VHH binders against Putative methanesulfonate monooxygenase ferredoxin reductase subunit (msmD). Designs and how they scored, part 29

Target 1, 366 residues: Putative methanesulfonate monooxygenase ferredoxin reductase subunit (msmD), of Methylosulfonomonas methylovora (q9x406)
Amino acid sequence: MTSLARADDLAAAPLARENCAVSVETKSGVFGFDCAPGETLLYAGLRHGLTLPHECATGTCGTCRARVMTGEVDVAWEEAPGAARFKRDKGDVLLCQTRAVGDCVLRVPAEVAAKPARHQIPAYRTGLMENIRRLTGDVISFEVALSAPMDFDAGQFVVVEAPGLEGARAYSMVNFTRSADRIELVVKRKPSGGFGDWLFGATAEGAKVKVFGPLGRATFHADEHKNLLMIAGGSGIAGMMSILASAAEADHFRTRKGYLFFGVRTLADGFYLQEFAQRVVEAQGNLEVTLALSHEDPAGADHPDHPGVKLASGMVHEVAGRAMAGRYDDLIAYVAGPPPMVDGALRTLITQGGLSPSAIRYDKFG
Short names: E, the ipSAE of ESMFold2; O, the ipSAE of OpenDDE; V2, 0.75 times the mean of E and O plus 0.25 times the DockQ between their complexes.

## First folded at step 13 (VHH; framework vhh_7aqx_2)

Design j6 (from k1 with S31E S57E Y100F; at its last look DockQ between E and O 0.01; V2 from the best seeds 0.00; counts 0 for: pae E 8.0 > 2, placed apart)
Fold by ESMFold2, look of step 13:
Structure j6 (fold): chain B 366 residues (1-366), chain A 123 residues (1-123)
Amino acid sequence: as target 1 above (366 residues)
Amino acid sequence: QVQLQESGGGLVQAGGSLRLSCTTSGFTFSEYAFSWFRQAPGEEREFVGAISYSGGETDYADSVKGRFTISRDNAKNTFYLQMNSLKTEDTAVYYCAASFYGDYWLPRQYDYWGQGTQVTVSS
C-alpha cells in the first residue's frame, strides 16, 4: 500500500486543544474573550456580548474582516467569497471562517461595544426540525423547536447546521415572538442545493440540528417611530415577515406608513400573499404591499386573488424607486436579498431618496 | 493615528466653482472608498457623492449630478470634490468619509470622518 506520510503530516493545521485568549483591537477599544477549540472567532466574540461586525456569518459577504496582529490562526475556508479581495500577506481574515491555534490579537476596523443595553446575545442551541411544508414549487418552510428559548429582534437570523450536510446556512426568522420556543424559517430550493433536497428526505422531520443566533443588525424597533420602507428579494422576504409581525404587535401603522416591495420573477413565484393582504387590512390604509415581477408583465395593477397586494413590472429596486418618489420623509429602510439587488436598492435610496446613512438597514445573502 | 482633513472651503458667488480636498493618513488609502456628505444648518447629513476603492465607479446625489465631480489621487492619499455651477442651496459644511474596501454604497458602515469644511454660496 502506498503512503504519503509527509503529505499526510502537513494535510491539516493543528487546532487549539484548550481555550485560547483572543484580544480584538477596535475603533472603540480593546476587548478580550475566550475562544473554545474549533470555534470560530466571530461566534466566540458574539456569544461574549461583543457587537463584532457581521452580515452573513457564513463566509460570503466580507463584513467580518479583521487583521491578525500576533499569534496563529487557522482559516477554515480560504477561498470564501467574502475574502476575495483581502490582502492575505497582511493577515486579513474573516472572523466567521477563522479559528484560534493559540492566543492571538486581531484588529477589527469597526466600532464595537461590550454587552450594550438590550443587545441580543447569540448562543449555541440545538433544535428539532418540524412542520416541513412546500409553499411553492421551490420554496420550503419549516420550523425549528429550540432547545432553549431565544429572544431576537425582528429582522434577525440564525445559522443552521444539519446532520450529514457540510456547512452552516443562514436563515432569517419569519415569525416574531418574545422568548421564542420555536422559529419559522424559509428556504428557496436550489437545483443543486443539498439542504432543500434534505428537507424532503425521510430523515428531515424530527432531525436534530445545530443553531447559532440570533444574528444580524438590520433590525426593526417600533420605539424609533419611523415610516417603514421594506425592499426584499428571494428569501430576503423572511425578515420582512418578522418586521411586519413586530410592527403589528406595536400597532405601528396606526400612526406611521409602511411600504413593502417584494421582488419575484413571476406571479406564480409569490408567496406569503395571504399574510400580506391581512397585514394591509390591519393597517387601515397605512401599509402598501407591491409584488414586483422581474420576468412578467402583470395583467392589472391588483393581484387577482389577493386584492390588498399590488403588482408592478420590473426589478424590485427600480419599482420601489419609482413608487417612492417624494415619499422618503421620516423613514427607515430595510433591504434584504441577493447582493446585486441590495446594491441597487442602496444606490437608489442614497442618490434618489437622499436618506441619511443611519436610515438604511440591510442584509446581503450570498 | 488615522486622520481625514478637509480643505478648500470658503465663500463663493453663485455660479462659481470650488474644489475641496480630503487628505488622509494612518490607513492604506487604496483599500477605501470615499464619500462626501454635507450638512446645512438644522438638517441631517446628506450624501453628495462617492468614489469606489478602485476609482472606477462614482455616483452622485441627483441634486449635484452633472455639477460635481469626485476624483482620487492615490499617490497623494487625497480625494477631491470639484464643485461647479454652485447654487445657494449648496451652502453647507462638507465632510469627507472613508469606507473600507468598496463599501461606497453602505451608508451605515463608515469607518472614518473628517472634521468638516464650510462652503458658503452667495447670490
Scores: ipSAE 0.018, ipTM 0.561, lowest interface PAE 8.0, mean pLDDT 84
Fold by OpenDDE, look of step 13:
Structure j6 (fold): chain B 366 residues (1-366), chain A 123 residues (1-123)
Amino acid sequence: as target 1 above (366 residues)
Amino acid sequence: QVQLQESGGGLVQAGGSLRLSCTTSGFTFSEYAFSWFRQAPGEEREFVGAISYSGGETDYADSVKGRFTISRDNAKNTFYLQMNSLKTEDTAVYYCAASFYGDYWLPRQYDYWGQGTQVTVSS
């Protein structure tokens, strides 16, 4: 088996032999938890029920920034993008990339709660990869049969570690169900050593993986009774699928409106189209789904093969901005996809749509 | 107008090194992931390597892994391909490409392409 690794991953320093006591000073007070050997501070804190700030939980976003005040720590990935602006001399670290070598005190400049109200406390699980299938030329769907049922909110993700692959990968759940024994995930394939490439291998099916989750705060809650705007690009659609499923379960679209914009390059790059069509029908006119084509002009306003799916030309955030003009009332927006797309969407929603940042929930997928 | 311009190509002996540059203009550099491709005569264009938006992640073809390195300089709107331990089989026209969505797999997923620069590795 060819080992797949991140090109910029560094070897880990010696780790603690036993659990380390971690104290975290936050805006909300001081919290403590134990960190197992080799465990990242973020994961340790999260599994203890702390609502530590994070987005990707995989070293990219920088949201889980903390400062080591005392104690010795090990940074697993020194070149992590999220830490690019960190001054090492000040003790700044990413919680998701840092392991305790000894007892340590950290400062996290965020509000933190010891008991999350809505978010499920993440935990480690094992899983078996099953039903690996290609959705498009470069998009793969797979299921993970979990060792224990997982409750999660729609919009959350898990971190997966696969054998022979270095690093953790974050994937949003596509499905939504209570006490899920199986989760569906989506990944974009990358050439020459990515997780996606491994998924096409003969060894991927049935492979045992480590799963940590649920994670993420871009969650859907029907009890908010808001209209839904969803803007997704690429694999970012995964979380939106979960949200749609949850919304359907809650009969959300009986009284609320939903708008989904899915950005792809060409018509051929679209996936979950049948699901979209079904959701549109189920919503009885209260859900609009638009496939935004950035590199192709649609022949018509509607998808030729999937009634109810609209087509538009342009970048998804632009398409959404045009389509949503004047329709931003009582709305929560969900944005997920590549960072530039997310940023574009955020700008559109805030500047053109007039949405409060608090009404926007997003995940950036690198 | 969007431009990607490769430079740094040329003739080099086997075992030698070259550094290719791709200078970009006409778009926001930080919003794109970048890749290098190469095409030898009579062959299909093949992926060489890619670099993420932040530059924190890179991916390489197996054939060049350990020998080639991609980097980017956002301040200069330029990204690079450092080629070490060059082999005769590395002879090709090298193309730089930009992807807004950061997809690397399919050539059609790239928004912009350079015109290419010739790299010739002699025995």
Scores: ipSAE 0.402, ipTM 0.748, lowest interface PAE 1.7, mean pLDDT 90
ESMFold2 (binder alone), look of step 13: mean pLDDT 80; pTM 0.822

## First folded at step 14 (VHH; framework vhh_7aqx_2)

Design h1 (from j1 with S57E; at its last look DockQ between E and O 0.01; V2 from the best seeds 0.00; counts 0 for: pae O 15.3 > 2, placed apart)
Fold by OpenDDE, look of step 14:
Structure h1 (fold): chain B 366 residues (1-366), chain A 123 residues (1-123)
Amino acid sequence: as target 1 above (366 residues)
Amino acid sequence: QVQLQESGGGLVQAGGSLRLSCTTSGFTFSSYAFSWFRQAPGEEREFVGAISYSGGETDYADSVKGRFTISRDNAKNTFYLQMNSLKTEDTAVYYCAASYYDYEWLPRQYDYWGQGTQVTVSS
C-alpha cells in the first residue's frame, strides 16, 4: 500500500514570501536573476538564460555545485547523492535542490554565459500524459502533450513532476522534431521508484504533469560531421533514439558512420527493435546496431525477428570495445545509462579507444 | 508579505449563487496558477477547480463541473469562484491556493494558502 501522501501535507508554509534576488559569482563574472518562491536556484537561473553547470538537475550528479556566500536558503533534499562530498559548513549546496528564502549571493566555480550559444533556454510547461505503452515487463513509454511547443536538441532531457510524487525526474526525449507539441519519454520501473509504479497504474493516463526543459549538453549536431558511437543501457536508449532520428533527418549517415550498442539483460528485454531495423535500412549500411545481452547468449549473430540488428553476448561497454577496435577515428561518442555502465564505457573509450574526453558526451541516469 | 484572502462567503439558499474572491499580495500574480479547495465538516479537503497562470485553461471537479466557474483578474491581483446552482452538499469552508506555474493535478504542493471562507447552503 504505497502511502499516497495525505491531502493534509498540502499546508506547507511558503519558503519565501516574494521573489528573491540572486547574485551569482562565476569564473566569467557576476550574474543576477530572480528566484520565485519554491523555485530551485538552478531552474531559476537556467530559465533566465544562464548556462549554469548541470547534468542530471535532480540531485544525483553534483555538477550544479555552488557555495552560498550570503543569504538564507532552503535545501529540499539534504541527503542528495550529489551533495555527499560537499562541505556543508562552508555553505556548499546543489543548485537543483536549493531554494532561496531571501536574497542571496552564490559562488559557482564554473564558466557561465548569460545566454546559451546553441541550446534553447529552458522553460516551464504543463503536459498531459498520453499513450502510455508498455515496451517490456519493466519499461514504459509515454507521450506528453505539451502546453507550448518545445524546441530541443537531440540528446536533451526534461524534468517532470507528477501528481502525488515527490521530487522531479529527468527523462530524455525519444523523438526529435522541431517545435514539438509532443515528446516521448521512457521510464524503467525500479522497485523503489514511485514514478515507475505510478505509470504502471491506471491513473497515469490523462494525468497533468509539470515539465521543465530542455536540459542537457549531450547533444547531437549534424554540422560537426563526425561518426557516431552510441552506447546505451536501459532507459539511456531514449536519447540515442532522438539522436538517430535527428541524424536521419539530416541525412547524416549518407557520409558518416554510426554505431549503436544497446545493453539489455536478455533478448526479451530488448525494445525499439523495429525502429533499429528501420534506421539500419535507411542508413544504407552506414549504421550498425548491436544488442548486447549481459545475461543470455544469443543463438545467432542477428536478431531472429529483426534482421539488421546484431546480437552479442556481454556487457554493453565490453561488446562495444571489441566491436569498435580500430574504428575510433573522427567520431563523437554518446554514453547514457546507469552510472556503473557509463563509468565502464568511459573507461573503455578512453583507455582502449584512445578517445579524448572532449569527444565523449554522456548522461548518467540514476 | 504574501497574503491570500478569501471573501464573498456566507449563507445562501439552495439553487442560489455566490461569488467568492481571493485577493492576493506579496508575489507576482501573473506567474501563478490558482486553485479553489473546500472542506466540509468531517471530510477531507477536496479540489474544486483551478485556473492556469495564463488563464487559458481551467479545470473543475466533477461535482461542480457546469455549475462553478473560475476566473482571474491580473490587474486586481484577484481570482474568483462563481458558484451557481448551489446545493446543500456545497456547504464547506472554501480555500484559495496559489502555485508557481500551471498544473492541475492532485495532490499538489501549493506555495500559498488562504485562511478560508465559510459557505453555507441551506435547503
Scores: ipSAE 0.000, ipTM 0.231, lowest interface PAE 15.3, mean pLDDT 88
Fold by ESMFold2, look of step 14:
Structure h1 (fold): chain B 366 residues (1-366), chain A 123 residues (1-123)
Amino acid sequence: as target 1 above (366 residues)
Amino acid sequence: QVQLQESGGGLVQAGGSLRLSCTTSGFTFSSYAFSWFRQAPGEEREFVGAISYSGGETDYADSVKGRFTISRDNAKNTFYLQMNSLKTEDTAVYYCAASYYDYEWLPRQYDYWGQGTQVTVSS
């Protein structure tokens, strides 16, 4: 996860003073929407129900690529990693980092639909911060009571802006429910403090935040009837919790197998272990959960306090590769975490597992 | 095999500047977050600063904030620590480190380490 904009970038160009008419020319047609002052083109299009291409929504990945055909735009983050290979003299931009200056036309080199079936339309909401709890020394969970119900698919995330803090942060939902009045999120503290330190401040409980979402395409759908492989590092575990909740609602593991690998550094860094153990019991032998320890050799193969959770030594993608040998039948994989983990997992799934790209859904962040 | 190599240390007068480099090999550099740590004689190794995988986030210890800058160069598999306005309290062995997961405050949370480079600030 990265910042949406740096402070110096905010002063780089003029902003629109009224709504702008935006037209996007796509592989599947031409679509129009209005873009509010200061709003990114990505959010404006998404909230109008267009399936604009995106993954990270934070400037890192490059998936939201477009080309300005007419009109002028404001690019908030010129050095965004996702734009590193763009031809700026041809008008290439990231929709997630770009605002309209006036009416404009862009080309989006992707198929785009308006309000297709299964599409959860993102919206702006406010929310109230509630139930802030420390899960480990550096991991905090909290809930946001939403100003309006949100429909989302398991594996999706939101972008949250806290009062008095610069920028916005992407967080995957931990919970799953239809027409959710609240969402549960998890945050790992960083050395410089920021959002994590704010969460334990005197004013965080009950504070109002801005929320945009749901976002993300690495989603679980029980009606696909697949065995599941879930590989997570860091805060990537949040989406796996949502997937497990959705799978439990659908009774998915009564007839299908699931394998979850959660990478942490040491046994003490593990969290959600009681929840995993409970899900393993509920699945009656069809769900296996392994905590992969990169900085510790466990004394035994089972967690001492959570017998349904297995332990293994190593980087999570390597642990998964060893455990999954010969077990890739009729499988879809979900991978979420920092780039080294995701890249390693993708290589393992393709080379050892023989999975096609269409059988792998992933979120790469950091 | 993964290797990290610090360079650029030396003797400098208080108020002066140094640039440390950490050259890496044996992994996909652009995928890793990197950190600098330092250790003064008789003290524990302490966090100095970090740069995210994307280069879009940097973090610094309070004692160096505003004086030190971390950057990365993916083409050279190298990241840097620019140290300005050096103080005698900055005297230490400086280490670069990388993590498979995201960066943190504690040395135990890192997977790969360099051997260190000495920085000595005289007054």
Scores: ipSAE 0.212, ipTM 0.664, lowest interface PAE 5.6, mean pLDDT 85
ESMFold2 (binder alone), look of step 14: mean pLDDT 79; pTM 0.810

Design h2 (from j1 with S57E L106I; at its last look DockQ between E and O 0.01; V2 from the best seeds 0.00; counts 0 for: pae O 14.4 > 2, placed apart)
Fold by ESMFold2, look of step 14:
Structure h2 (fold): chain B 366 residues (1-366), chain A 123 residues (1-123)
Amino acid sequence: as target 1 above (366 residues)
Amino acid sequence: QVQLQESGGGLVQAGGSLRLSCTTSGFTFSSYAFSWFRQAPGEEREFVGAISYSGGETDYADSVKGRFTISRDNAKNTFYLQMNSLKTEDTAVYYCAASYYDYEWIPRQYDYWGQGTQVTVSS
């Protein structure tokens, strides 16, 4: 239950009534910051310029683990998947799910820097919902016109909170541009109402939303000069669009190879296929894109309407494993999507690909 | 090796309650989204409700909203359906299902299914 809620937006739990002084003891020193009423410790530290560990920022991954040394905190989501193996009697918490009750000290078992020159400092912004468009029967794209420009690296995401809906939701940016005055996002509609149904409603266009970001450490940097492997399921494809846009800006595929695997259930569920086909043409043989169909056996190896897009049958991590055999030279992998897909992909990359964990960057969304 | 096993079905009078369980093995329970479906004789399978892999989101069909409650217990690898205020039209075989990408309302988009448990509501 990830939230951007502050004390003035939420009153259901014992929350601090004033800013709390928080101290984090890390492998690289002790740092302090103020945490606002109702604010999570992760977001407070990040907006003060600390490079606190995180991946999903929504409670599922466990990367933002810390231990409470003194003081009391409020844990918003006790059953968060990322906390499943925590020693709660020792004070283990997820920074992204924890709010201060009073002044506190935590231990963060990671190296942390303060305001490094190459660190994009997250901030709270408001945004205006614009250009809401249906891409497929259940996939919606939309733009958010930001209250202040945002710099972000390709692969990063924001957390968005819509009016009248509880909880904030993480979305990877689809676009890439410097000093962005707007961001492009996608969502898949689910049976239960929520954000997707709100987007289909008559009041979503022009509505004001709360945005926090940029977030995420699974980022693409062309100056690393690596071949790229991208494996995505669901809305995780959004970050791959941003990576491809950044790679195009840098002319990355003139000297490096790229491999994108996009997992969908059927041929009709694919989206952004025209954009992928165009990227394949631009890369002149150095980018391969495969649509992996978990619920359909394709008639041929190429998409009938988008010849630059290859087709394969299977779960996306299995398709990638088969296609990438012997092709992991000088490579960085980006993986984004639901936990079963990400877990399967990580296993494949390590066991079949022989990649070290340092060569794999990933986001689990949910 | 993946198994889903429903239990808790039976005969109840209208207005009564039942709790169905779906016990799972052969995959990481906490990573999957789960749904309940039901099928009455001569009808197609109907979505009843779902819970996300995080447990933070639940969805229900309109016909059961307010009467049925879905929950999950990660420690027991078990997914539950609490059915209250049962009606004769709730009579069906109830199935649990698990999804790789996330939950949906369309049966064909689920990867794993249980064998079903009969619920019969008498007037």
Scores: ipSAE 0.011, ipTM 0.499, lowest interface PAE 9.3, mean pLDDT 84
Fold by OpenDDE, look of step 14:
Structure h2 (fold): chain B 366 residues (1-366), chain A 123 residues (1-123)
Amino acid sequence: as target 1 above (366 residues)
Amino acid sequence: QVQLQESGGGLVQAGGSLRLSCTTSGFTFSSYAFSWFRQAPGEEREFVGAISYSGGETDYADSVKGRFTISRDNAKNTFYLQMNSLKTEDTAVYYCAASYYDYEWIPRQYDYWGQGTQVTVSS
């Protein structure tokens, strides 16, 4: 009768009793900010307007690496994937997983500005989960009614915390509007994912959540006047939907071309198909949408129920590579999805497409 | 040093009223959401109510809804639990808690706790 030691007794490391003064040494200079008890160093810095390096902000990517030079800190998730290669003995930490216990000095090996040039300063909000709907067997969309309007750029995400669930999760906005009172998010259910399971339960509707954002740098700007290449897998399509909405609002496709490749396993796993078809019509021939089926051969070149949505067989990055041959001129590429898909897409875009890394914006969703 | 101190507890007759206060120090009061909990003998600690950092939102347990009211005074670094129409079932040690959440969230995690104050409602 092996007594399953209830994971509940992890003695919450003593949180700071007071706000901690944090000094950050960067390539651009030294910055200071206050960190509240229990707040992560990344969120504290970001809400103060610092452009601290980050991608996922949830412990996976490793982009928010810093070195603790002086002071005491608490790491919430020691086994975070993003920290796997860190020199812990030298004080390397993930800002998104580290809390200040006292005043501390950090070194961040990146260029940092006191204010973002284009992006909004992220903030804490509360939200109410509403309109939870199933898109597929394993994909759910829901809305969050925000306590305060949020301005964001298409392609950004928020971090959400739900009651009773440990950890924060990052989700890209599906919609795009100025001063948004509501955001739409998409979640793919994972077998080990507590949040996904919770969403599929009856108790998620009407639940209060904590929201922090907007975050992320893989953003669309119409004033760049570039063609758009979008490669998405799974929940990575969320940010692309936002980009398409923003592009439509800006009448971007009147003068520019868009290419969207959405990777799914089978035809039945496709979602937002009606939305795609509508966007294609609105773009008057300047937007091409292709659903890439990795585990099924399509019967025809077009979706049977949604004319204007093309079908192709293969991995999404391969499909995109074939379709985009000779068409890589004057474009920005957006890539979002599982890490292996993103890596494949990046390789394709760089090696086959000849794109500069500066022309590729991507998010890896764990 | 962070301190939360409850006061205002005592003995009251059923149907009576009592006002609890939680006085805080050692942190920025305006940046915290506050909650009240209670624990009766032999029972688990239960949520009573909460107030957001802005004071714009409150939440209450069903058992106290309509009878209890939470408010905050940022100038005094104090928040309150007004208890009306008290019942014998309200007898418990009442605890105040603080959470650094700049949102109208009822947090499950709390950064700071008071020591508690005894409330006894007699029939």
Scores: ipSAE 0.000, ipTM 0.240, lowest interface PAE 14.4, mean pLDDT 88
ESMFold2 (binder alone), look of step 14: mean pLDDT 79; pTM 0.800

